# Designs tried in a protein design chat: VHH binders against Homocysteine S-methyltransferase 2 (SAM4). Part 5

Target 1, 325 residues: Homocysteine S-methyltransferase 2 (SAM4), of Saccharomyces cerevisiae (q08985)
Amino acid sequence: MARLPLKQFLADNPKKVLVLDGGQGTELENRGIKVANPVWSTIPFISESFWSDESSANRKIVKEMFNDFLNAGAEILMTTTYQTSYKSVSENTPIRTLSEYNNLLNRIVDFSRNCIGEDKYLIGCIGPWGAHICREFTGDYGAEPENIDFYQYFKPQLENFNKNDKLDLIGFETIPNIHELKAILSWDESILSRPFYIGLSVHEHGVLRDGTTMEEIAQVIKDLGDKINPNFSFLGINCVSFNQSPDILESLHQALPNMALLAYPNSGEVYDTEKKIWLPNSDKLNSWDTVVKQYISSGARIIGGCCRTSPKDIQEISAAVKKYT

## First folded at step 1 (VHH)

Design k10 (framework vhh_3k1k_2)
Fold by ESMFold2-Fast, scan of step 1:
Structure k10 (fold): chain B 325 residues (1-325), chain A 121 residues (1-121)
Amino acid sequence: as target 1 above (325 residues)
Amino acid sequence: QVQLVESGGALVQPGGSLRLSCAASGFTFSSYEMRWYRQAPGKEREWVAGISSSGSYTSYEDSVKGRFTISRDDARNTVYLQMNSLKPEDTAVYYCARYDLTWGSEYFDYWGQGTQVTVSS
């Protein structure tokens, strides 16, 4: 293996900040892949021709996306598995059995590792329960969220990723509800045997989508103390407003000063709902250089991009990381 | 509590017409772009049509352009899909969705339970 275990590498290099890739789903959409599907960015992998035909257009597009993020400076990259829960896959694709599902995940991880090589880190990406019901941006899990069996929902994907030595880190993204956060934090090493992080889905004003404050989240973590899985390695924010994200990350740092943090916001582009087009961020005072500098000062150890972030965005993030570390 | 309830699906012959309705509740309907999606048996869910929050802009998947029309009635918190010149290939469960700009993705929206449209002779 060309790379050290992630936790050892970061402990040995306390000032190192890893550059994460950009928004895979929106990048694949930009490259012509129809991702308007319950399995989102996993869609190109559902077709058997992706695997059997080396001339597959979708296969070439996904390889080129990984290659472009690597060339931009990405050092840690995600598997294309945000909406790839067993429930989502079995309800929305021809795949119906756990064996077929495990084969799909194993093939996606193998493909991702092959694209990035042995010297880069790989994250097994997991979206929230809320993504299955399209509530990851409201955190509205219904009247009885305490009755949701989060473990049963996550179990098939977790069991697969726990066994896959090609993964360095498990990433729970866009967690918008306190009951789901508490569930993940309650899982011991037998359930989560690899280093993992939790990326929070937050409003512009810095509260979790369901209204839970950063102080309340910090208190949950402090109350669990030594009972928390020692593999819990990072806490952060993802798919958050570009302009507001530095202040939000700083609020987490103040609440949890010893916690390693991560951040990967949206591009700052504004969607014009009337014209149905993306407009560039016109506020040049909030550049990647400024945002990344602030993230690093708040304790971020992994920085990347979420929706609408391209290889060009990652190149700018990489340059800023090099400048401030 | 956000809720989207689709209705209007039926069995129709090729060349026929149907109007689907989606009744929305639990959010400020007039502030959101609304979308229609469909899913045929054994296939992936496909975007069909979208309408801006103001109703001034509409968009369609290429295979339905000229045949389908999306519209909205903000006073009734309802979005509609008028489907004309229906083809067997239009057979699917049709879903209504609220477009959430926070993600920057057309997919991660609130969904209804769907309404079945079958086009067969």
Scores: ipSAE 0.000, ipTM 0.196, lowest interface PAE 16.5, mean pLDDT 84

Design k11 (framework vhh_3k1k_2)
Fold by ESMFold2-Fast, scan of step 1:
Structure k11 (fold): chain B 325 residues (1-325), chain A 123 residues (1-123)
Amino acid sequence: as target 1 above (325 residues)
Amino acid sequence: QVQLVESGGALVQPGGSLRLSCAASGFTFSEYAMRWYRQAPGKEREWVAGISYSGSSTSYEDSVKGRFTISRDDARNTVYLQMNSLKPEDTAVYYCAKVGYESMYWGDTYDYWGQGTQVTVSS
């Protein structure tokens, strides 16, 4: 093994902040891959030509994306599996069996590891139930969210990732609802046998998308105490506006001062919901330098980018991390 | 496979009312947001109304707010558009759409469309 186990490496290097990759889905879209599909950024991997033809244009594009993030300074990177639940894949692709699904996930993990090499950390990326139902930015899970069987939804992807030694960390991303958060936190080591983190989907004014406050989330964690899976390694925020995200992360740090945190916000571009286009960020007060400095002061151990973040953004994040650590 | 069948379109006089229905099959209806769009002769297709998968949230184009109401019946796999105080400008073919992915960042990136139902508002 060329790399130390992630938890040991970070314990041995308490001032180290790992640079995470950028927004893979939006980066692949920028590179010409059509990701407007229920399996999102996983779509290029569904085609057999991606696997059978080494000269595949999509295969080259995905490899170049990983290489560009590595060259920008990324030290920990994600598998391209945000919308890759068994339910999403079996309902929206030719894959119909658990065996076929496991083969797909194994091939994607192998591909990601081969792209980044043995020296870098690899996150098995898992999106929320909310992403499957198109509600990861509202947190609206219906009238009886406590009755949703989150475990059955996550189980096939989770069981696959648990037994894959090429993964260093499992990342639950953009969790927008307190009942889904409570479900994940309730799972023991038999269900979550690898280090994992939970990235929260938060509103710009600092609450979870469903309206739950950071203080209420911290209280849930404190109440569970020693009952929490010891593999729970980081809590953080992702796919949120970077302008307000430092204050949100700081509120989480104040509520949970001993918890290792992570943050990977959007690029700061503003989405125009009427025209359905991205507009440049006109706010000149915040920069990656400022945001990263504030994240580090709040205890962030992993920092990267989410939607609309490019290798150039990761290069700026990497420079700021080096400057402030 | 996904199938959407609109019905209820008719000729009505200005000020009249009409209820459109869209029967859905080929997917788990209760898990998806639904929308209504319309297309008038010689114009682009435009969004009219939307309803969340749970029914707890609805949205409308400004010109129809207060006049149109979208609703759903998950037991019948059907979405409805109640149209009141109809105007000649409401004349169009109305389409039902299944939203594949609705996100604040991507919007309506994956919609499936029905065949449409004609609404004509004239004297």
Scores: ipSAE 0.000, ipTM 0.254, lowest interface PAE 10.5, mean pLDDT 85

Design k2 (framework vhh_3k1k_2)
Fold by ESMFold2-Fast, scan of step 1:
Structure k2 (fold): chain B 325 residues (1-325), chain A 120 residues (1-120)
Amino acid sequence: as target 1 above (325 residues)
Amino acid sequence: QVQLVESGGALVQPGGSLRLSCAASGFTFSDYYMRWYRQAPGKEREWVAGISSSGSTISYEDSVKGRFTISRDDARNTVYLQMNSLKPEDTAVYYCAKDYYTGRYEFDYWGQGTQVTVSS
C-alpha cells in the first residue's frame, strides 16, 4: 500500500512513533567504505561505477545497509546526504556545475527510495554549515556567526529537495549554533516548501554546542510565533550523549510542551573532532528500552539512532517503541 | 491572533448526547487538520478525534469509536464533535486544537474549553 503524507499520518495516529534508521556514515565505515572525506557518507555515490555497474561493491554495501535497517524495524529512513552541500561537493569531487550536482542528488534520492520501497518515509538529510567546517560538535562558528550567509550555503540542496516528491521530510541535522537555527526558522514557505525538522547538536549538560540553553531556543521560537514556516514539523536532538539524552529531550519538552519532538542519539560513543575518531563511552548505563520509554513520555514522534548505531540498535529501538506504544 | 473557542458542554445523563462546537479565527481554517482533546480531573490531556483539512480522513481514540463523530464546516470556520451514548468516564473538559505540525506552537493553555459532565 502507498504511504499517506507524513504529517497527515501522524495527525491521524497521535500515539504512533516512527522508528528512524541508524547512523549511515558510521555503518558504511564499518562495512568497509572509506568515509574519511569532506563529503563523508556520500563518497560511494560520487563514483560513476556506482550508477553504471549494478555489480558495484559499494552499491551492494549501501543496499545491504538500507535492507538491514528495514529488517531491524526502520519505518522512516534518510538519504545519504549529510555532507552533500553544493560547496562540499564542488570543492571535493569532480562535480563542478549545479546541473551535475542536481543530477547527483536526484540519483541519490531515487536510489534511497528504490531501496526502501513506497511504504516507508524518506528524509532528505542536510547537515549544518558547521559540518562543512568540522564544527558541528563545538558550535564554534567564529567571531561573527551572524554574518554567515546560511541561505546561500543551503540553497542548492534546498531547491533540489523542495521539488522532489520522493521525499516526505527534510531533516536539518546537528545544528550547533543559534544563528544557524534562527536562519532556518526565518525561511518562509517559498524557501522550505516541504515538512522539515531541526535536530540540535547539544552538550551532555543540555545546552546547544554554542552554549545556548533550551529555554533560550524556546524563547526564539515563541518570539517568532506565527512568522515561523508552517512546514516546521519537529524539533529534536541528534548525535547527542546516549545517557544524557532523555533528560535533554525532557528539558526541551518542558520549554515547548506542544512541540512535536524527535530524538536519535549516538550509541554512547563520542566524536573527537580534532583526531576525527570515535572514542568509547564507558558511561552507557541505560538500555534502549529505558531511553525510548522516556523519549515517548517527553513527546517524541520519531526515534532512531545517530553515529555508531547499528541495525542491532534499531532492532532494540523498534522493540521498545512497539512495547510502549 | 489565533483563537479557538469551544462551546456546547453540559450536564447529561448516561446514554445521553451532546454536540460540541469549536469556532476558529486568526488562521486559514480550511488548510488545517483539526482535533478534539479532553482532560478529566487529575488526568493527562487525551486525544479524542481528528479530521483532515479536506474532511476525508477522520480518526478516533478507541474508547469513543462508534459513539463520537467529528465533522467540520469550513464556511463557518467551525469543527464539531457529536457525542452519543455518553458514559460517566466521558466526563472531562473538551478542547479543540489545530495541527501541531505547522511550526506554530500552542501553549499548554487552550483556554477554558467546554465542560462535559455525565452523571446519573
Scores: ipSAE 0.000, ipTM 0.114, lowest interface PAE 19.3, mean pLDDT 84

Design k3 (framework vhh_3k1k_2)
Fold by ESMFold2-Fast, scan of step 1:
Structure k3 (fold): chain B 325 residues (1-325), chain A 121 residues (1-121)
Amino acid sequence: as target 1 above (325 residues)
Amino acid sequence: QVQLVESGGALVQPGGSLRLSCAASGFTFSSYDMRWYRQAPGKEREWVAGISWSGGSTSYEDSVKGRFTISRDDARNTVYLQMNSLKPEDTAVYYCAVDLGYYEMGTYDYWGQGTQVTVSS
């Protein structure tokens, strides 16, 4: 293994900021892969031709995506597993057994590791329960979100990733609801034995999608104190407004000054949910240079991009990180 | 296997009424918002109406407000569009749609084959 364990590397290099990759799902869509499926960006991996035929067009496209992010300066990259819960896979693909599911996840992790090499960090990406029902951007988990069995939903993917030494970090991203956040924070080291982070899905005005404030989230974390899994390594925001994201991250920093943070916002394009099109953001006031500088000042240790962020965006992020670290 | 099958399209006179149905299969119907769109010859596809997963909220394009009503029957996995006071400009192929992807990360809509509505004398 050429890379140091992630926790050791970050402790040894307290000023280091890792550059994360961009939005894989939207990038694969831009490259001609039809990700219109409940398993989203995982869809190309479901076909056996992806694994058996080295001439597979989808295989080439996914490899080129990883290569382009690496060339842009990415140092930590994600597995293509945002909508890859056992529930999503078993309901929407030919895979029906836990054994088949574990083989799929192991192959995806192996593929990602082979693409990025041994000197880069790899995140096992896990989307929220809300992503299964397309509510990660509304936070609407129904009338009784406290009754949702989050652990059973996450368990098969989590147990697989927890055992996989090719993963350096587990990333729970776009968490939009306080009850889901509390559930993840309640899991001990026997459930989460690898470093992990939680990325929050937040409104432009800086509250969690369900209306929970950053101060309320910080209070939950403070109240749990020493009961929180010591593998909880970062808290942050992802798939959030480009313009508002620096102020939102700073709110987290003020509320939790000793917490290592991360941020990977959307490109700044605005999605019209009725017309189903991406619109230019006429209110995009900041450059990546400005945004990254502010993220670093707020304690960000990992910075990247989410929806509609391309290798060009990652190149600009990488340049800004090098300039300010 | 996700399928949406529209029905109910017909030729009607101006001022007439039609009810369109969309039968859904291959996904947990009660968990998703449903929408109707239409496309007239030589024009862009336009959104017509939407209904939330719970049925608690509905939305309409301005040109159809007060004339069209969207509803759903989760026991039958069906969404409906009741069209009243039909006008010649309502002539179009009508499609139902469901998004089984992500609203703010880009949507991945499944569409039916459509049902033709013609309003003329």
Scores: ipSAE 0.011, ipTM 0.273, lowest interface PAE 9.0, mean pLDDT 86

Design k4 (framework vhh_3k1k_2)
Fold by ESMFold2-Fast, scan of step 1:
Structure k4 (fold): chain B 325 residues (1-325), chain A 120 residues (1-120)
Amino acid sequence: as target 1 above (325 residues)
Amino acid sequence: QVQLVESGGALVQPGGSLRLSCAASGFTFDDYAMRWYRQAPGKEREWVAGISYSGGSTSYEDSVKGRFTISRDDARNTVYLQMNSLKPEDTAVYYCATYRGSDWYEYDYWGQGTQVTVSS
């Protein structure tokens, strides 16, 4: 294999910080793909013409997005599978069977690996149950969140990704609720047999979307101790406020000083609801250079971007990582 | 259709107290975290206090900690801000707003504001 196993590579290179790609959903939207669909950024892969027609416009767009992130300096990239649970796919696309679903995921992973080559790392991206119910930014899972069968919801996608040797890491993104976090952390190696990370969905004032504090999350992890799946490799924050994210990551580092961390925040752009446009971040005190430097000081090993982050943002992240490592 | 209506703003003496209310309609209130913001003359709008969907977690800006208390009554679709030991620097228009991660599918809803003036 052209690349070392991820954990070995990072152990052999203790100062190395991997640059992650940007926000795929928003980037595809900016490139003209209509992602306003329950399967979100996975929508171009649902059409058979994506696979059978070499002149497919959507295929060219997705490939160019990966290439642009690679050229910007990305070293670890995600599959385009954030809202690609079996439930979401089977309810919202022509795909109705587990066999068809597995074929879809296998083709997406193959396509992503082919785009990035054998020397880059690939994350199998999994969104939270909250994304399926449109609560990934509220964390409100109802009155009895402990009764939600998270395992059954995640199982088809997990079983597929566990078997796929083209994936280096499984990424659970934007986890907004403590009971979902506890469920993921409770799964043993028979359920999660590949290295994985958990990205937390936190509001700009530094608590999980459901109101759980970073100290409470750290206590859950400490209480589980040796019971946690040894494949749990990183904890972090994603799709979080650009300006507040360094302080949030530092609070997590202080609570869990031996935990490898990751961060990939939103761009810092502000949406004008009346004009229906994105306005640039006017905070000149927070640049990618400043934010990345602070992330590295807090122990981040993977840094990238989430919503509204472009290849230009990844280029700036890559430059800052090189400067401070 | 979505409305947030603030009330309770008044002129008060330094050291006084006020309770602000924000009545919500047109959406499922208990699906949203709620916040209070304020904007003083010639200043940018700043966050003051926040409360989670369940009411189990609250947060405050440092300058109001220990003096202000945010609470909610989901049966009445109302969020409150109890303001004690008011100071002249608390003079501002106070706004209530939803917080639901407007970066995705839903946008923060804002009330019209209620004026609080702290002066002798």
Scores: ipSAE 0.000, ipTM 0.146, lowest interface PAE 15.3, mean pLDDT 84

Design k5 (framework vhh_3k1k_2)
Fold by ESMFold2-Fast, scan of step 1:
Structure k5 (fold): chain B 325 residues (1-325), chain A 122 residues (1-122)
Amino acid sequence: as target 1 above (325 residues)
Amino acid sequence: QVQLVESGGALVQPGGSLRLSCAASGFTVSSNYMRWYRQAPGKEREWVAGISSSGDYTSYEDSVKGRFTISRDDARNTVYLQMNSLKPEDTAVYYCARETYWDSGEYTMDVWGQGTQVTVSS
């Protein structure tokens, strides 16, 4: 293959920081795709015309999105599979069998790889259990979150991504609850056979959405020690407050100084609930230049954007990464 | 046109029961997270109960846990709130709302019903 294995590349280049793509769901929405549905940004791939019609408008839009992130400087990009659990897909689309589901995921991965080429890294994106129940930003998994069978929920997507050599990394995004984090960290190499990362969903005050502190998360990781899957490659924060994210990442660095980190925050835009539109944040305290510099100082190895981050944001991130590495 | 219409509010004695209904038109309740809120005189509107789009997950405010049950009838496109062991402090206007899915770190209700009055008094 044209690219080195991700872990080897980063070990051989200890000062290298990879630029991640931006917010795919919000970017596709900005480009006219209606993503307001339970499968979110995966919706254009559900239509057979996406695959069979060379003139498909949605196909062109998704290709242009990937191309624009590449042109902005993205070096590692995600599959469009945040809300693509078997449960979500089978309950909200015509797909009803594991065979059909596996075909969908394989086609999406193939499409993403073909868009980005062989030189770029590809992340198999997996959203949390909380995204299925619309709780990824509250962390409220009910009274007995320890009784949720996270493995059965993730299993079909995990088994598919583990078998797909076109993926370099599996990314668990916006994990908002300590019991879900513990479940993922408990899975051995037979369940997670590829390098993976966990992106945490955190409040502006720097605690996990369920109220768990960074120190408590670090203690869970330290207590597991050598029992943790050796493929656990990065820990970080995603879809978090732009302004507060550097301090939050630094708190993770202080708690886990030997852990490779990643960060991809929201754009800093504020949602107007009455007008139902995104507005520029007049109180934006930091630039991408400042934020990226601080991320790198805290040990970030992958930096990108989440909600409302565009190719322009990724271009600014890429420029800052080049400046500080 | 998208709308929610609540019904079932009434005057009941303490310890009584009521079933509120929320009929949706212009969208399907099985495609959205649905919530019940209430507002008592002189107080802020507060969340009471919620049901996920799949119907597999329900959530409740602490003060109503064990007394209230949220449920859904997809064939009738209707969400229900069964209220048992009613207390005077449950007196409020009850609102049905549709939760807009988002990934921005904040939530919003994009469709609200007109409300239905529940009064618990002897």
Scores: ipSAE 0.000, ipTM 0.178, lowest interface PAE 15.6, mean pLDDT 85

Design k6 (framework vhh_3k1k_2)
Fold by ESMFold2-Fast, scan of step 1:
Structure k6 (fold): chain B 325 residues (1-325), chain A 120 residues (1-120)
Amino acid sequence: as target 1 above (325 residues)
Amino acid sequence: QVQLVESGGALVQPGGSLRLSCAASGFTFSSYWMRWYRQAPGKEREWVAGISSSGGSTSYEDSVKGRFTISRDDARNTVYLQMNSLKPEDTAVYYCAADYEGLYRPYDYWGQGTQVTVSS
């Protein structure tokens, strides 16, 4: 059956926690798609054969990834659009016009919706300015970050997603810098007309990548008060350290006790930068069961996985959510 | 915005030496691992050498150990590959790549490459 509007569903079910999908980029990489490109996980959609040939190998891989996350228990899933800003697409693909760009985004959203069906929620995924310049994990936006025109950068993707009724939620991921966060929070309903969330990119030590504290972020939100866009629906953390993530989310809850939160950390695998391989999580102190229980206690309403999280990880998250809700 | 530009490739005799350079711009160079890759005719791109963000750790493909040395100059945003005792099998286009430790997308930005030919 067709889904209820997301905000209404969560209001009607105040103890419900939605299970989000896993790390699409790393999952597609594991399935043989070469994502080492400025448009990252969007790369398979750039080829016209993806759209014209129902037998396309890449099309089958992306569809199977969505199906595997659904079978694992995912209830809300993302479009494959983390590095799909107009600037990134127009600089790194044959697409040069807004019309062509809008056609690409519309087709990706349609494909994602067709994969997940009408009963599941769909997030229009938007990566930060930092992802375009490869600084989403450092937060280093240069000497004058206040001079960056974030609105102009985000505008084409925002205008497209605002108009697309197949999307339930807009997700700004891995925001690593306070000036970018302030820009997003300053945009009114004419700019952000759909429910949205902001996922923060944070250090293991519990501060934003640029050094801004959770308390400073809370103060920015409190200072905006009634001027804040009423569509701002969740704040959270994503692509953060597995082991440190529960304490970080709790610090955010303490700073903003009335804010609905979300969390989707990395798998806990350690990247060996010399061998260029992922090593298994050898830390047996924390499990998805423990981490999810702590997230729910801190007020998380959406829980999933980021980098290196697989359908198996989502199965464990789903089981823990059912156990603790 | 982010750019990597390789230089220093040339034709050399077996046993000769070359120093490759990779000039980086548009990111905080000192925070990134830097790596060299190569692609020989008809072969896939292979990793050659890596240097950590601090410069304290280096790693090499087995066939180049003892012959190649990777180094970096953070003041100049440049990584180097010193190649000694060159062999015909080292003939390839050499590429520079950057990634942040633990980065979700390693090697988003590749240079255009510099051609090394080892022939008599």
Scores: ipSAE 0.000, ipTM 0.213, lowest interface PAE 14.4, mean pLDDT 85

Design k7 (framework vhh_3k1k_2)
Fold by ESMFold2-Fast, scan of step 1:
Structure k7 (fold): chain B 325 residues (1-325), chain A 123 residues (1-123)
Amino acid sequence: as target 1 above (325 residues)
Amino acid sequence: QVQLVESGGALVQPGGSLRLSCAASGFDFSSYAMRWYRQAPGKEREWVAGISGSYGSTSYEDSVKGRFTISRDDARNTVYLQMNSLKPEDTAVYYCAKTYEWSGYSDYVFDYWGQGTQVTVSS
């Protein structure tokens, strides 16, 4: 019923690995929601009918998605807020004020908590500045990435999530550039007052999208030492190639052997651009059983799925976690 | 069948202006986000600008903000890119894209791409 604080629960249960949900945006698209919008998976929450009419078709779809992930074995789940920065929302929806924006985020968090209940953990999901400019998979932040004011971009969403006791963890996803990573790591407890993690957007060759190596990232963390925000709880990889992901996570483990890690890769499906359909990966040599076993060996404490991962994928992840823990 | 046809690319002098057009067919245009990308010689395609379907809201890469304007005409199924104060570094093939999401997942490829239109900024 009542859950322990996440960090305390994991400290008390050192062999416990939490199962994360799957790819919400792609799952909502599979269920008939058009996510072709700058706010992406947040789009169903923008319509007032979602909130005023409990019989809303979109409301039912989002509830069923959460319920299907819970039934599959998910123990920690995300708010549907990957592209829900104040900049994205105010430029791309009828919402124009900070007050309206805070109301939207509070309602989304409340809805997510009501769907999953009080015994499950809830992540406030935050996408990178790179997702706003469509470069989270290239890491190309232009000629002067050090001059980008990441704090001002994240501030409204961060201030909202910091105040919300229904959230257990803040998740920065798909961070593809070293300057954005350095910015997040530089923020103290007054800016990030809740436990948080950073999920890296990593190339198949095991470097950050901008070319930064795992050793360089580890050096940034080591150089900060005791100055690093004590709320920094996990580092990991997400929305990365399924087949390459175990080796990449192991590289991160070798660079930072004492860091708690997390991983949630893509499904391994391949999009046929000519036929406009998703195809199963016919060359997939790994199973979720194999991948999860390797993740656990590398020190993963949270394992889930990203793009094109379904409740069936989460069920397989859950079974493997149970088998190897 | 979904089709995207870009036009308007030309040779222009630094400081000049150019308007690109992308004519779309084969889908419910007003319901989809549209994007402009560009690819300079020897580089990967990069995002330039986007416009949403439902709200018509716009977003830009920082280096073009204030110089470029994306707009759409849903009655004509056309998206435009107005480019002002052009610089040599704006030289690229410009592509129109329809997408199912605002973020560019590499394994969740953009739904459709046009053939591109060449913009050259040189004296």
Scores: ipSAE 0.005, ipTM 0.249, lowest interface PAE 10.8, mean pLDDT 84

